# Ledger of designs, part 9: VH-VL binders against UPF0128 protein PH1314

Target 1, 225 residues: UPF0128 protein PH1314, of Pyrococcus horikoshii (o59052)
Amino acid sequence: MIKMLEGYYIIENPGVVPAERRFRMKDLKAWGYDLHLGTIEGERAYFISKTGERHEGETYIFKGKEYHVSRTQKEIPENARLLARIIIERGNPYLEVWLEEEDVKFPLTKEDPRIILKRIWEKEKLNQLLKHVRAVGLTTDFYKDNVFTQGIPLPYEEYPPKVRRVLREVKDIHRDLTGFGRFVFQYFGEVDKMHNYRLYWTLPTLHLFDIDIANEVDKVLGMLD

## First folded at step 23 (VH-VL)

Design s6 (from r1 with light chain D93E)
Fold by ESMFold2, look of step 23:
Structure s6 (fold): chain C 225 residues (1-225), chain A 122 residues (1-122), chain B 107 residues (1-107)
Amino acid sequence: as target 1 above (225 residues)
Amino acid sequence: EVQLVESGGGVVQPGRSLRLSCSASGFTFSDYWMSWVRQAPGKGLEWVAYISSRGSTIYYPDSVKGRFTISRDNSKNTLFLQMDSLRPEDTGVYFCAKQRGYSEGSEYFDLWGQGTPVTVSS
Amino acid sequence: DIQMTQSPSSLSASVGDRVTITCRASQSISNYLTWYQQTPGKAPKLLIYAASSLQSGVPSRFSGSGSGTDYTFTISSLQPEDIATYYCQQYYEWPYTFGQGTKLQIT
């Protein structure tokens, strides 16, 4: 839904974000992990390690338990799903990740999503996300203030074409990629070849762990630079 | 009828000035973005000035920036182009053009005037 | 600035022929592209907008296609009244820029 209020341009999609989301091996690798099939204390299990840290055939002790790596997976098994959710415990967000093979769950990690997101964004050189993130919880807030002139924000009717392209891209991201979002925008004009604008963008945190969505958001945040 | 009619062209020496006018009729002029587009003899089209419907946003490409001034009088349905410090390379036919609208994706020209010739030579 | 490169610069064809003109942008313009027709001594006339959409009143023998940086304009069966110069133009961002034109002649 698009709302135009007193010097603001607002793009909202009030859709429902699933409590959990399926991810691809591509995403797990971007998070910095390898997925292994093997044994924990002799019992068949899936588990993760940091990329390159453990190898096929390796036996090691971790937190008092014996791990054996039988095979490092190249893809998520066809009978399994890589799943994650964001949970809030005493006001702090956590990313829980597990593999569900048929009706059995194999917990993989539970970590601060801010640490994993920063690692992804640094590795993938998503500099707009790094620079403009302000809060991470069930949703993630971005704030960008690129205003260098004093004045009244322009109405939409006065926006240059490229600024309108940014708004279209945001609408498409909400509709096609995230299902939910709130984008609040003010545009003050172009001065000395610089666009003067302010934006707030709220997106579901879980979707930012999909590296293709993260790339699109980063691209849009930088379109007017 | 819906139309744009340019006037004010002529033959001038380099360094002189001209003021072009474009009279609009048959549509609500104040709702639309307007542009000037020129065409040198034997050459293609070049966009040279833009003004938004309220006149608060104006743009010039580098080729004319600082020498040309676009303006409008919405009460008289008239678009203007003040051309100062004219050069021989400014020679051409100058068209007034209406953009289709200000909605996303509607920023193309759907109405053109007949053009007014400008010749800059010694 | 986005550069628009149009090919060919001139083209001769017979009545009834299929005519194709290409336009390449120096960066993706996401289908924000028009095709104009200009007959000698007259103003340009809009034929195609949004890369492929026909302007009202334009004959169906005219069409446009393409995406990204590569766009084509086609006249499916050339008519005598189609003798003109044809221009592509991007409206993705300022400054608006045109191709150099394609002069179409009948043999």
Scores: ipSAE 0.492, ipTM 0.801, lowest interface PAE 3.2, mean pLDDT 91
Fold by ESMFold2, last read:
Parts: structure tokens; C-alpha cells; sequence
Structure s6 (fold): chain C 225 residues (1-225), chain A 122 residues (1-122), chain B 107 residues (1-107)
């Protein structure tokens, strides 16, 4: 899973980007939503609203339909799963979210994942993710260029210990958290107490909606700062 | 026999210079990262210089940066420490130390020399 | 820089006693920690690396444990030849730093 090409250090965990993923209530809350049980046009349903926007007992019109909130959920119901996937329609990515209770699916939202990710990252102060994200689709690309010298990339045998710890952490994230990833790294040395490096990191977008995974990626991106 | 032997220590006045040597034997010196570590009289250990196996990566802590120069001659199995602008607080025993290896997690010292004393006083 | 703090600074114990020395790092060092033994007038000798791995040729009475910022070195049954000063050292990042040392004496 490690390849050395042309002055690069590559960490790749090959596999398939998962089609859908199960999430927790804490993730939905981090995305900025409340989950409700109630009715839509008189029929029992689960639905979401922005955190704090709607309250138990409230009836309202949204996009031409009548919603009634019976109970705002504290947790995902035990007989249900919160699921999401990334779909691409006419070149644009969408996060599609639903609740599956038994074998019944309740659509919750379909929204631009970039908007939701930015909201999460701003609220959680994940500044490395905000600063270095470059593309969001089925995978999300990060690019960080912290090179202030015109030197040649160093081979791994010249890496100082902390740089090697970053590479270890990336391997662990791919193995333990995301299953898939590609990390491309160049190290140019330390100048004026600053590590000089360049990195490109591709991760499955869906996993970045898990706030614990997002936090770990942000921490690793900042380890050499 | 696998060993490191330091030499070149002595007594010098503040502001003067001294050059230490460390001779390696019983292993392939050019394969290993090397360091200098010092110990003030009755005190603990302080890492003062590092050099990679090929000599292309070098590191100094702030306490000696700009005053000490580490180097190596792999053809002679010898490590050097040039110490300039010496201060009384540089007084101590200077050890050379070999790093275990270059793989992740192997950056600890598994072989030490016996040390060479350096005294900086008027 | 990562500060390494050892406790106690000195201790006395009898032959056969269990001896424990602690080392605290100012930040997590993820088990990148060594323990060295330095007998009087001698160079340091590596005993433990990676917080808990025993160096080849080191007696099994020596052990290490811990994680994160808190690490422990143990001698299960003290021997007369164990009179020394013991140092922890982190190798997580540069600069490498050592604890202040623990002087071990036999009563």
C-alpha cells in the first residue's frame, strides 16, 4: 500500500468507495438538522428541519405541503437507520439522506454536500479542511502546499520523526476509518522551524459527514504546522 | 566488537573552539543516523546534534544552533562535532549515539560511546 | 519542545523490591518513548523502546507501560547491579528530549 515514485511518498488503500453509509444522531445534528416524527399531508412520516426552526406540536407549510411535528427525536429510533449516499446528477454532487424504519424509507433531504460540509467544518472549527479542500464529488480532494524553498524532495530515509508520524496516522485513517484513500506527499525539509511539504489527499466524501472522521483528518492535516 | 569511541575533549576558555571525533567499528557506519548527546556534570542528558546516514539532513536544537556543526566522513567511519563560541554551560561529557534504524518507529538510540569530557572555563 | 518530567527524582529500595518510576510528557507521544539505564561513570544503556518493548539482552525484570502522556518503568525484583540513574526519552519529534533522571539507590 506504499509506493515511492519520482520523489513522492504515496499511501493508498485501494477498494471501492461505499455507495451508502449509516450515521448517528450526532452526525445529523452536526449537519444542522433536527429529526421529527409527525405527519406530511396527514400521513405518518419522519422529516427534518434546521436545528431550532420547528417545535413539537407545530404545524407548518413547506414547499406546498402541510407538516405536523408530533415528536422531535433525541436519538435515531432503535428500529431505524439513518442512511446517506452521494449521487451525481448532471455533473453535480448531492447528499441524499433518508431514514429507513424497518423496510420503509423516509426521504429527509437532498442537498449540495459542499454546503453541508462547509457548515460542519465552520461550526467545529475544522480549519485545515476549510482551507485545503479543492473538490467535492464521490471523493473529496484536499491539497496543501507549504513549500517555501526551491529544494528537491527528500527520500523517506531523510524524513524527521514527526513527518513519519503523519504518514503513520494517514495509514491508520485509511485502514481504520475510511477503508479507501489516496495520499500523495512530498517533503522538502525544515526551514526556519517550518516543515516544507506538499500533499494531496483523496478521501470518500461520505465518510467526511461523520464528524469524528472529519476531526481526525483535520488534526492530521495540521500535524506539521 | 561493535563500539563507538569519542575523542577530542579537553579544557578550553569561553569563546574558543573544540572539535570532537567519534570512531565507529564493528558495524556499517554509513548505514546509520548519528547524534551527539551531552551531559553536564551531575545533570541529565541533552540531545545537541543529528546527522542522517548520507549527511544530507542535519538538525540542532536552539541551545547550540549556529555554534555547533555536526559532520561525518563515511569513508573513515568517523563522526565529528565542531563546537565554536563555547560557553561555560557547554561543559559536560559528550556522547555519540547510533540510531537503531530509519524505518518508522526505529529512531531511538541503541548504541552509545563512553563519552569525552569537555570543560569550558577561564 | 516536548518536556519530559520524571518522578521521583531519587529513591531507595531493598534488593527484591518492586520499583516504579514514572515519566510524563507535555503532550501525547504515542508510545515513542525509551528508558535508559546509566550506571555511575558510564554511558546510557537502552532498556526499553516503544514504551513497552524490551531491548534484546535486557533482563526480564525490567518492563515499561503507559500511553499518551503517562508512562511507567518497573523493576519487578531489584538487584544490586541495578544501582543507576534511569532516564526516559521521547523520540516522537525533534528535538529529542530526556527526563531529568531518577537516581536509584540500594538500602
Amino acid sequence: as target 1 above (225 residues)
Amino acid sequence: EVQLVESGGGVVQPGRSLRLSCSASGFTFSDYWMSWVRQAPGKGLEWVAYISSRGSTIYYPDSVKGRFTISRDNSKNTLFLQMDSLRPEDTGVYFCAKQRGYSEGSEYFDLWGQGTPVTVSS
Amino acid sequence: DIQMTQSPSSLSASVGDRVTITCRASQSISNYLTWYQQTPGKAPKLLIYAASSLQSGVPSRFSGSGSGTDYTFTISSLQPEDIATYYCQQYYEWPYTFGQGTKLQIT
Scores: ipSAE 0.574, ipTM 0.838, lowest interface PAE 2.5, mean pLDDT 92
Fold by ESMFold2, fold request of step 27:
Order: sequence, then C-alpha cells, then structure tokens
Structure s6 (fold): chain C 225 residues (1-225), chain A 122 residues (1-122), chain B 107 residues (1-107)
Amino acid sequence: as target 1 above (225 residues)
Amino acid sequence: EVQLVESGGGVVQPGRSLRLSCSASGFTFSDYWMSWVRQAPGKGLEWVAYISSRGSTIYYPDSVKGRFTISRDNSKNTLFLQMDSLRPEDTGVYFCAKQRGYSEGSEYFDLWGQGTPVTVSS
Amino acid sequence: DIQMTQSPSSLSASVGDRVTITCRASQSISNYLTWYQQTPGKAPKLLIYAASSLQSGVPSRFSGSGSGTDYTFTISSLQPEDIATYYCQQYYEWPYTFGQGTKLQIT
C-alpha cells in the first residue's frame, strides 16, 4: 500500500487560460516600447520602437521598409485595443502583440517572451521573479526552496499567522487576477526567525505581462523572507 | 461553563522560579492554540508565550526567551508557564488566553482567564 | 516586529458622547486587528476582531473601521459602564503586539 505524502498545501484554480489578453499603455511601456502612429511604406499604421529611440517627425528605414512617425501616443487610442497572446512554434514560445483599431489589426511585435519578461523584471526590480523562474511557455513555473532544517513538513493547523496570509494572497491572485494557477507549498517551521518552506507556483504566462500582476506575484513570493 | 482559571502566582525573590497553571473547562482544550499575556502594574499588555494545540510549535519574545517555558497537558486540560531566573520587571498579572481557531483569520484571542499576580521583589 | 501606536493615551468624555480611538501599525496588517476592553481589576474582553467585526454579545454601540496601517475604534454613545482601558492588537504575524492602551474616563 502507498501512503499519500503528507505536509503539502495546494491552492489550485482550474480556470481556462485565455487565448489573448488586453493590455494598457502602462504595460507596453514596462515592456520597453513606445507606440507610434504614422506610415509604413506610405500607408497609415501603428508600430512600436524601443522607448526613446524614435521621435515625432522622424523618418527611418527598418528591415527594408520606410517608417514615418506622425505622433507618439501617450495612451492607447480610445477606439483601439492593445492585444497579445502566447503561441508555441516548434516547441518555442512567442509573444505576439498587436493593436486592433476597430476591425483593423496592426501587428507590433513577435518575440521570445523570456527576453521581454527578463527586461520587465530587471527594470522593475522584481527580484523574486528573476531568481525563482524555472520555465516559460503557455504557463510559467516558479520554484523556491528556503528549507534549512531536517524536520518534516507541518500540517496546516500548525502554520503561523503570516504563513496563512501568504496562502490567502495566493488564493486572491488566482481568483481575482489570473483565473488559473497552481501553488504547491510545504512549511517546515520557523527557526531563528526564518521561515523554512518550499513552494512551486504555476501561472499563465500572458498575465505576467501585466505589470500590476507581476508586482503582486513578486511581492507574495517574498512575503516570508 | 466555558472558562480559563490561572493559578500559581505569588511573591518570589529575584533569581527564583515560579510555575503558573491555567485550567480550561467547557471546551475541547486540545483543539486550540494557547498563550500567556502579562501586564505590569499600571502598564499595558505584553504577549510572552504561545503554544500550538499539539504542543509542537512554540514561540517566545526575546524578553523571556531562555527563561520561560510554556507547556501543556491536553489530557488534563491544563496550560503551564515555567518562569526561571525571575527579574523585578517580570512583575505583573499573568493571563492565559485561547485563540478563537486555527483557520485563516481566526488567530485572535476570544477567551481570557482572570489572571494570577506575580511579584518579584526582595 | 510590528509596532502598534495608539492615540490618545487617555480620554475624558461625557455620557452620550461619541468616542473615537485610533491605532496605527508600523506596516500594513491587512485588517488583522482586534480591540479589547479592560475594566479595572478585570481581564481583557474582546470587542472587535478583523478590524470591524463585532464579537458576539458585544453592544452595537461599539464599532471598528480602517485598513492598511490606520484603524479606528468608536463608541457611538458613551455609557457609564464603558469606563475602561482599550487596547488594539495586531495578529497579522508573530510576535503579537498591543497598543499601549487608551484610558477612558467619564466627566
């Protein structure tokens, strides 16, 4: 007979990972981009450049095409939506980003999400995300091992208050922010005012491009430090 | 009747020891975390010890760590505080207190004993 | 450790007055806060938990509010039996800490 492993606490929201998500100008800026209205080969278009790289009135050549910047946008236009999705091609994840103005789709970029996420996390000093990320695909996995003792994991009834607050925050993130998530937790006690714990956290990658969600996840990952 | 009753307080000289007891009745003592809280004369409240329902998790603030020992006997519905190397600043009324529950958000004290006085003086 | 700062330290009011006591935490405690009443010579009595939830059997003239670091306790119409010292306490994390108390007197 196999006995089930004791001492785990699991928080799981089995919701559907959305195919695409709407984002704000704040998010695009955190990704390191400016949004421009202008022309590409003389035709009206929206396009991006690295923050501060291109200016209003500038004409330039990029990948064999002529771009002209008429106006750098301060906000997403009110009749438009900034959209993104994660796609997998030949086992590799890509972030596709576009602006949809009414029925017209303006592709903005397609890039490895790991590159953009690292840029965001470094710029925003989200050190827990940087330190503990293990895999990025349609979902992103985090693993943190802060165990310094030789004891066995404690049951939930033995968790001190602050540890229970972490679990509450995780439930709230899954319910209110991501819709899907899986959090696997073991707690080994507090020794010399240091919490001893191990965690594995799986979240939808697309949601981590929302800077407010990324900040909340980073905060929760560090709550017991 | 649901209650907590402390005993074992008294007058002792500095450097001596004292053992407090708290007898619980009217509820399932073994289900609950317990604490000792003290109050110096004319002063506020200070949390001094905490023990989990099974006795496996214990916590002390620095002011008493190494001198005080909390314990429990769930078969006798009794909480204990062993106080060693007593100092004049340990003088006060000592209360035992019951945590409302162990679920998230229930970690507040909903039942207190009447208190037992401890005086440490020569 | 989370420090709890309670104001005022003492307070005089008349029967029927509205009384307000404040409690400030040194960091956010996310509404994990209690208010206790202690009459002279007696044990503390729980009045409010979770910042705003009234304990069973406590008169409705008592209430609590606040969030983050700033919390208030209110007696809507002071009664003679409310003469006591009032304490806030955080239970967000160990060690549990109390405010220094507010002594309420009737004039």
Scores: ipSAE 0.346, ipTM 0.747, lowest interface PAE 4.2, mean pLDDT 91
Fold by ESMFold2 at other seeds, last read:
Structure s6 (fold): chain C 225 residues (1-225), chain A 122 residues (1-122), chain B 107 residues (1-107)
Amino acid sequence: as target 1 above (225 residues)
Amino acid sequence: EVQLVESGGGVVQPGRSLRLSCSASGFTFSDYWMSWVRQAPGKGLEWVAYISSRGSTIYYPDSVKGRFTISRDNSKNTLFLQMDSLRPEDTGVYFCAKQRGYSEGSEYFDLWGQGTPVTVSS
Amino acid sequence: DIQMTQSPSSLSASVGDRVTITCRASQSISNYLTWYQQTPGKAPKLLIYAASSLQSGVPSRFSGSGSGTDYTFTISSLQPEDIATYYCQQYYEWPYTFGQGTKLQIT
C-alpha cells in the first residue's frame, strides 16, 4: 500500500511479522556455523560449531559435556527443518535456532542477533546494511541521510527514473520477500548527478537472516549511490 | 468532448526540422503527464517523449535524445514536439498521448490523439 | 531497456472463439502492463491497465492476467468488431516499451 504524507513518500505493507521462520543450510553457513550429527553425553543429537572448528570423528568437551561428531551435514536432513525465532528477554533481542526432526527439537544456539547479523554482513560485504542499521529488535530499522543541499522535499512527479525504480523495488520486497515493511522516503533532487534523499526502512529482523533477502535489501539501499 | 488533436506533420528531407502540436480539450490539461508515441509504417509503437504536468521533468529514449524536444504551454492547453535533425527512420504517425498521472501506478496512456503523419525522405 | 515479446505475431479465429495472446517481459514488471487495441488506420485504445484492470467502457469479454514476466490477454468470445492489432506495453520504467503487436483476423 502507498501513502503520501506532507514531506514524505511512504511504502508500507502492514502484514504479519511471523513468530518463527524456516531457513536453509546456506543461511546457517552464512551465519558462520556447521551442523553436525553425533552424540552429546552418549545420546544422539544435532548440534553446531563455528565453521571449520570441529571435524568428523572428533570428540571434545564443551561446557562440561562430551560431544562426538559422527557426520558433518552438507544439507539439512530431508526429514528435518531448520527453524529460528527472535525473542525479547529483559529488553534484549535473541536469535533462537533449532533443528526439528519429526517432533524432536534439537536446540542449536541462542545468541544476540546483532552479532550474527554483523558477521553475515561483513562476510558478504553488505556494506549498506552495516553502515545504515540503527536498531535491531523484533524489527530492524535502517536510516540513510544523503542530503547535502538545502531545500524541501520534491513531489513524486519530479522523481527521476532511478528513484521511481527504487520505490518499486521496495514495494516488491515488501510484497514478495518480507510480507511486512515500512519505507519512508524524502527526495530533494540531484546536485552534480548526486541524488539527495533521506530514507527510513523498517523490516522484520527474522527475514534479514535469509541471506538472499539481506542481499536484496543491501542492493536497494545502495541503488541511488 | 474529451480529445487530443495533433497537427504539424508533413514531408521533409533528412536533416530538416518539424514542430508538432497537440491541442487538448475537455479536461484540465495542466493536471496530466503527456507523451508522444510514434508508429512507423506497418510497424509497432515507440514512445519518444515524456513531460510532467508542470513541465519540470522530461525524458526521451536514446533513439531521439538530443534531437527531439517536448514542451507544453498549459495556458493554451497545447503540447509540442520539436523534431530536429530528422532521419528517414523517424518516418511514421506521431500520436499525442495523455497519461492518467498524478501518483505512482498511473503512468499508463488513457487517451490518444488521431495522429499526424511525418515522412522523412529525399 | 525492458524488451516486450508478444506471441503469436498473428492469428485467425472464428466468431465465438476464445482468443489468447501472451506477452513476455525481459524482467519482472510487477503488473505495470497495459493492453491496447488498434483498429487499422486508427489510434490505439486502452483496454486493460495494471495487467488485469478493465478500462471503463471496455466490454467484459476482454480480460488480462499474469504476473512477473508473463502476461496473458484473453477475448472470451470473439466478435467481428474485435479485428485489430493488439499491443502490450510496460510502464514499469522509462523507456516505456511495447510488444511488436499481434494481428487478429476473423476466419
Scores: ipSAE 0.015, ipTM 0.592, lowest interface PAE 7.6, mean pLDDT 90

## First folded at step 24 (VH-VL)

Design t2 (from r1 with heavy chain D31S)
Fold by ESMFold2 at other seeds, fold request of step 27:
Structure t2 (fold): chain C 225 residues (1-225), chain A 122 residues (1-122), chain B 107 residues (1-107)
Amino acid sequence: as target 1 above (225 residues)
Amino acid sequence: EVQLVESGGGVVQPGRSLRLSCSASGFTFSSYWMSWVRQAPGKGLEWVAYISSRGSTIYYPDSVKGRFTISRDNSKNTLFLQMDSLRPEDTGVYFCAKQRGYSEGSEYFDLWGQGTPVTVSS
Amino acid sequence: DIQMTQSPSSLSASVGDRVTITCRASQSISNYLTWYQQTPGKAPKLLIYAASSLQSGVPSRFSGSGSGTDYTFTISSLQPEDIATYYCQQYYDWPYTFGQGTKLQIT
């Protein structure tokens, strides 16, 4: 739903920040991992390694256990789901990732989401996300301040068409891609062909691990540049 | 009566200045975005200036940017166009036009004045 | 800038004829298109907005259609008072631009 206050434009999609989400192989690859089927201490398992670090047929020791790579997967197996969630432990966020084959869970990793997000955004050149992220937890906050003139923000009826299209794109992301979000926007006009605006955008962190969603958010953050 | 009436046109030499006025009546002038549109003799229409209802958003095409200034006085229901450094190609009839609204899809002109002629020649 | 191309530039027809004028935009304009009528020596008059919506008080013989980049204006049965120049205009993005006009005459 949208709200308009004097000098502000607020887009909120009320909902539940999801506890877990299904992901695709392209997301796992963007996170910097290969998925392997093989054995851990002789028992059939799925596990990950950094992209290119381990190869089919390789046997290696990791944290005191013997790993053998039987096959590096090209896709998530048809009878399995790649799942992840954000958990908070003592004020620190973690991304937990596992593969669920039928009813069996194979833990893959538990990592600081900030490290993985930075890796994704650098690799994929998502420069708006890199430049404007302020906090990462169950939700991720972005703040962008492109105001170079001292004045008060304009009301919505004074927004040019291009600015209104940005707001429509944000509404579509909340509705179609994330289900939850809060966007607070102030527009001060165009000076010397530069849009003067300020924005604050809160999105569910877990969705930013979907590379297609991350791309859309980065694109919208840069639309007025 | 809902109407727009332009005034201030005339014959001037190149390089001179002219100020056009548009008087609005019969509607709440301060609620609407306004434009100036010109028409050269025997030619089509060209949008030359745009101003929001409070005057905070203004636009000019490159053909007049830096030479023309649009303004409004909402207390007097009047729109202005200051035209500096006039050129022969600025010759034409100048219309003021009212935008229907500012919502998406309502941004068309639903009321026009009868125009004021401007001739720029030596 | 979004370029608007009208065709034909001029047209002669008889009273009672169906008249069609075409307007093409250089990019999609999402039906943000108007048709104006201008009688010689007079101000433009709005006929059609949103590509197909008839302005209040405009006779029903006028209509508009189209989408994307291609738009059409039609007079179903030409009347003597329809002698004018007709313009399309996009209002999708700045600068708002007009077609070059179509001069309509009766044979």
Scores: ipSAE 0.000, ipTM 0.533, lowest interface PAE 10.3, mean pLDDT 89
Fold by ESMFold2 at other seeds, fold request of step 27:
Structure t2 (fold): chain C 225 residues (1-225), chain A 122 residues (1-122), chain B 107 residues (1-107)
Amino acid sequence: as target 1 above (225 residues)
Amino acid sequence: EVQLVESGGGVVQPGRSLRLSCSASGFTFSSYWMSWVRQAPGKGLEWVAYISSRGSTIYYPDSVKGRFTISRDNSKNTLFLQMDSLRPEDTGVYFCAKQRGYSEGSEYFDLWGQGTPVTVSS
Amino acid sequence: DIQMTQSPSSLSASVGDRVTITCRASQSISNYLTWYQQTPGKAPKLLIYAASSLQSGVPSRFSGSGSGTDYTFTISSLQPEDIATYYCQQYYDWPYTFGQGTKLQIT
């Protein structure tokens, strides 16, 4: 894997952006939803509502169908998996979420991933992600420009230790957490105890719905501040 | 064969200057980051200056910033420390040290000179 | 600055004893930690880097462990030539900082 271009340091973990990913109850809660077991038109189903919007024992009409909440789940059922994927329809990205119990799929929601990501990042105070996100699709791009000095970027041989720690953390995120990723970095030196740098970071969008991964990316984006 | 040799230490009065030198041999000096570390009598160790292999990245802790200047001459395999406005608390043995490398995780110092004593007193 | 707190400040032990020295950082340093040995009147000598990696030419009785903020240095069987002061030092970020040292005596 090629890590150097004149004036740039590139960390790339080539691979396939996963088609779908398994998630935990803590992720669903961070997205702002409760998971319910109950009935839809009298048939047993799992479904979601916004956190706190619907209660156990409640019956309601939604989009012409009758829902009854039997139990609000505290955990993903032991015989089930919470799954999601990003799909592109007519140029628009959607987060499609479902619960798979044995061989039965229960659709939960299909929403604009940008809305859900913004909600997560605001609630969890992931300010680096909020400030630096540029595009969201099958992958998500971040761009950070913290250059306040005139000059040409330094070669890697001149990087101070903490800058190298950022590069290590990025490599670890790509290897251990996301699989796929591309990080493009320029370093211009330290002026008045401020690091001057520019970065571009592309990550798989699905992984940013895992709140532990989102937290780690936010932390790394802020390491030189 | 591989060694660092410091020189230029001595006894000086407060407010005066000294210039330390460190002569390197047995390795490619221009490939490595270098540093100065000091040790007060009977006390622990303190890093006082860092300089990159090309000399374009330099760092000083607050205790010496503005008073000490690190430099290097790669053609002569020599590291320097200019110490101005010396204070009694600058008294100690001054070591030069070589960083292992600049690869991620290799920023530790693995070769040290024997040191040159500096005494700042009336 | 990252403060390194080393314990104990001094230690007496017999030849053959197991010796343990601890070092705590004021923040996580992610295993960017060295252990140095300094014999009186001499320069520091690198023993351990990356918290647990043994420097070439260093006897296997020396070892290091730990993570995050808490690190441990061990001499498995103390030898007479191990009389020295031992220092931990972080190299996570500038300025690199040392613990205050542990003076090791045999008697």
Scores: ipSAE 0.497, ipTM 0.804, lowest interface PAE 3.0, mean pLDDT 91
Fold by ESMFold2, fold request of step 27:
Structure t2 (fold): chain C 225 residues (1-225), chain A 122 residues (1-122), chain B 107 residues (1-107)
Amino acid sequence: as target 1 above (225 residues)
Amino acid sequence: EVQLVESGGGVVQPGRSLRLSCSASGFTFSSYWMSWVRQAPGKGLEWVAYISSRGSTIYYPDSVKGRFTISRDNSKNTLFLQMDSLRPEDTGVYFCAKQRGYSEGSEYFDLWGQGTPVTVSS
Amino acid sequence: DIQMTQSPSSLSASVGDRVTITCRASQSISNYLTWYQQTPGKAPKLLIYAASSLQSGVPSRFSGSGSGTDYTFTISSLQPEDIATYYCQQYYDWPYTFGQGTKLQIT
């Protein structure tokens, strides 16, 4: 019972995370983009711009190509899907985003996920994610060290109720929202009405681009504060 | 028969001490988290102390912290509440209560004693 | 601390009536809520746990419902032996806290 002797509590779901994921307009907006229908070099296309940067009827040059905005979309078109994946190129992670209309694929962006995640988390005021993120790749790691006393970590049977509620919430996130996750937790007790704990949380990066999932993770990270 | 029996209540003057006992029978006492809950005359219930099954984790609400001490002797199936610096507002019936278990979601009280009365008055 | 507010404080009803008691928490308690029955001069008795789960040996006329901050206890057909004070209690977080109680009487 090495887990009990070390005082670690581990919640792990080693499921297979889909290589790509469908997203909603609210997610794209949280990422900081508008979706447009128009033309690129005279050919019909979907494309994005930073929120508020380009307007209906505007024609502009971007990276040597002429863009014309016919309509700024309020929702993802009914016959289309907004899709994204994480890829690694030359050791760096990228979020690739595209719109698939029927059987036609319109590339939208390829961007450093760290920049987009920071933008999302700042806009949505997800302060726990901002403060505790440590690494972003195919997975994203969080580390929180809220230990202010010397002591030995407690076994689960000594955890107070609210600490157990956190562990329940993590299990539910892994089961219902992310499929994959690893949560490593130590609890040292309550001192001066402050919970003393340490945690490591590894989650699939792609899922953190779903704003509802990001909100849930942020809430759970802050439950013991 | 599964039961909890409190004893040690009485009438004491403010500033004095009193020690309550709770004897458990019919279940494995050492496996369960225990609490004391009190009820002032004609009033509601107030949780006043908690102790884990091994006695290593203890909690008090602010109303009694520093004045009350919960303890247990698992070899004698007995829970204790040492009540020091008693005040008139500590007057009430004191119940011993067993939690259903320590697993997630089982932290509710499923067994109560009959209570022991404590009166603090000049 | 999580404050528990019961309503009403007292209630009179006739045998056979449907009786409803409500309990409101100052924050979400995610169904970590019990209902206890206490007859005068006796210990509390657990009726319902997890907001809606009936304790073993408790008559089926007792039920609980609700979520988040708002919870309801119901006696579907009041019986003479149901004269008691009823308490809700949250066990979501320390300190455990109780509602102030609802005294139930038969007319």
Scores: ipSAE 0.393, ipTM 0.775, lowest interface PAE 4.3, mean pLDDT 91
Fold by ESMFold2 at other seeds, fold request of step 27:
Structure t2 (fold): chain C 225 residues (1-225), chain A 122 residues (1-122), chain B 107 residues (1-107)
Amino acid sequence: as target 1 above (225 residues)
Amino acid sequence: EVQLVESGGGVVQPGRSLRLSCSASGFTFSSYWMSWVRQAPGKGLEWVAYISSRGSTIYYPDSVKGRFTISRDNSKNTLFLQMDSLRPEDTGVYFCAKQRGYSEGSEYFDLWGQGTPVTVSS
Amino acid sequence: DIQMTQSPSSLSASVGDRVTITCRASQSISNYLTWYQQTPGKAPKLLIYAASSLQSGVPSRFSGSGSGTDYTFTISSLQPEDIATYYCQQYYDWPYTFGQGTKLQIT
């Protein structure tokens, strides 16, 4: 829903930040991993390695255990789901990822989400996300200050069309992609072909591991540049 | 009856000025963005100025920026276009246009006047 | 500026024919597109907005479709009064820009 405060335009889709989310092979690849079927200490398992680091038929030692790669998966197995959640331990966020095959869980990684997000954003050239991220936890906060000429904040009725397109895109992201979000916006006008604005955007961290969502957020953050 | 009527067109020499007016009736003029659009003889259409309902947001494309000034008087339901340093390429019919509404997605122009001709020639 | 390219520049058709005009934008305009009809000596008349929404009072033989950069305008069965020049226009961003027009004539 849209709420107006003095000098601000707010787009909010309230709800529960999801506890876990299903992901695609495309996302896992964007995170920088290959998914393998093979054995760990002779026992059938799924596991990951960095993209291109391990190959079919390879046997290697990792953290004191012997891994054998039988098959590198091109897609998430039809009878399985790639799942992840954000957990907080001693005030620090972790991305916990596993594959669930017929109710059997295969842990894949537990890692600082900031490290993985930075890797994704660098690889995919998502420069707006890199530049404007301010905090990562259960939600991720972005802050962009693009004010060059101070003035009185304009009401929505005075917004140029491109600014309105940005707000539409934000509403669509909240409705169609994330289910939850808060976008706080001030617009001060266009001077010398430069839009003067300030924004704060809070999104569920877990959704930013979906590469299509991350790409859309990056595009919207840069629309007025 | 909803209506836009342009006036003030004529024949002028290059470098001279001309002021166009657009009289609005049948709707709440102060609630709508307004614009001027021109059409050269036998050619297509070109937007040349936009003004918000309050008159505080204004835009000009580069072809006329610095030479044209759009303004409005909401108490008289009148839109203006001051055209300075006129050039032969400014020749055409000038239309006044009303934006459909102020909500997102309503930024298209749905009502046009019949136009006023402007000729710039030596 | 967003460039709008109309095709064809002119066409001839007979009464009753199906007529299709295309419009391509130089970038995605997310369906912020109008179609206008203009009879010589008259003001443009809005036919379609939001790429596919028919303006009130416009006959149903007129339609629009498309997405992204590629849009089409169709007259399902041409009538004598439809002879005009047709323009697409984007309203995604300033300045709003028109296609060059398509002059529709009878055979």
Scores: ipSAE 0.545, ipTM 0.825, lowest interface PAE 2.5, mean pLDDT 91

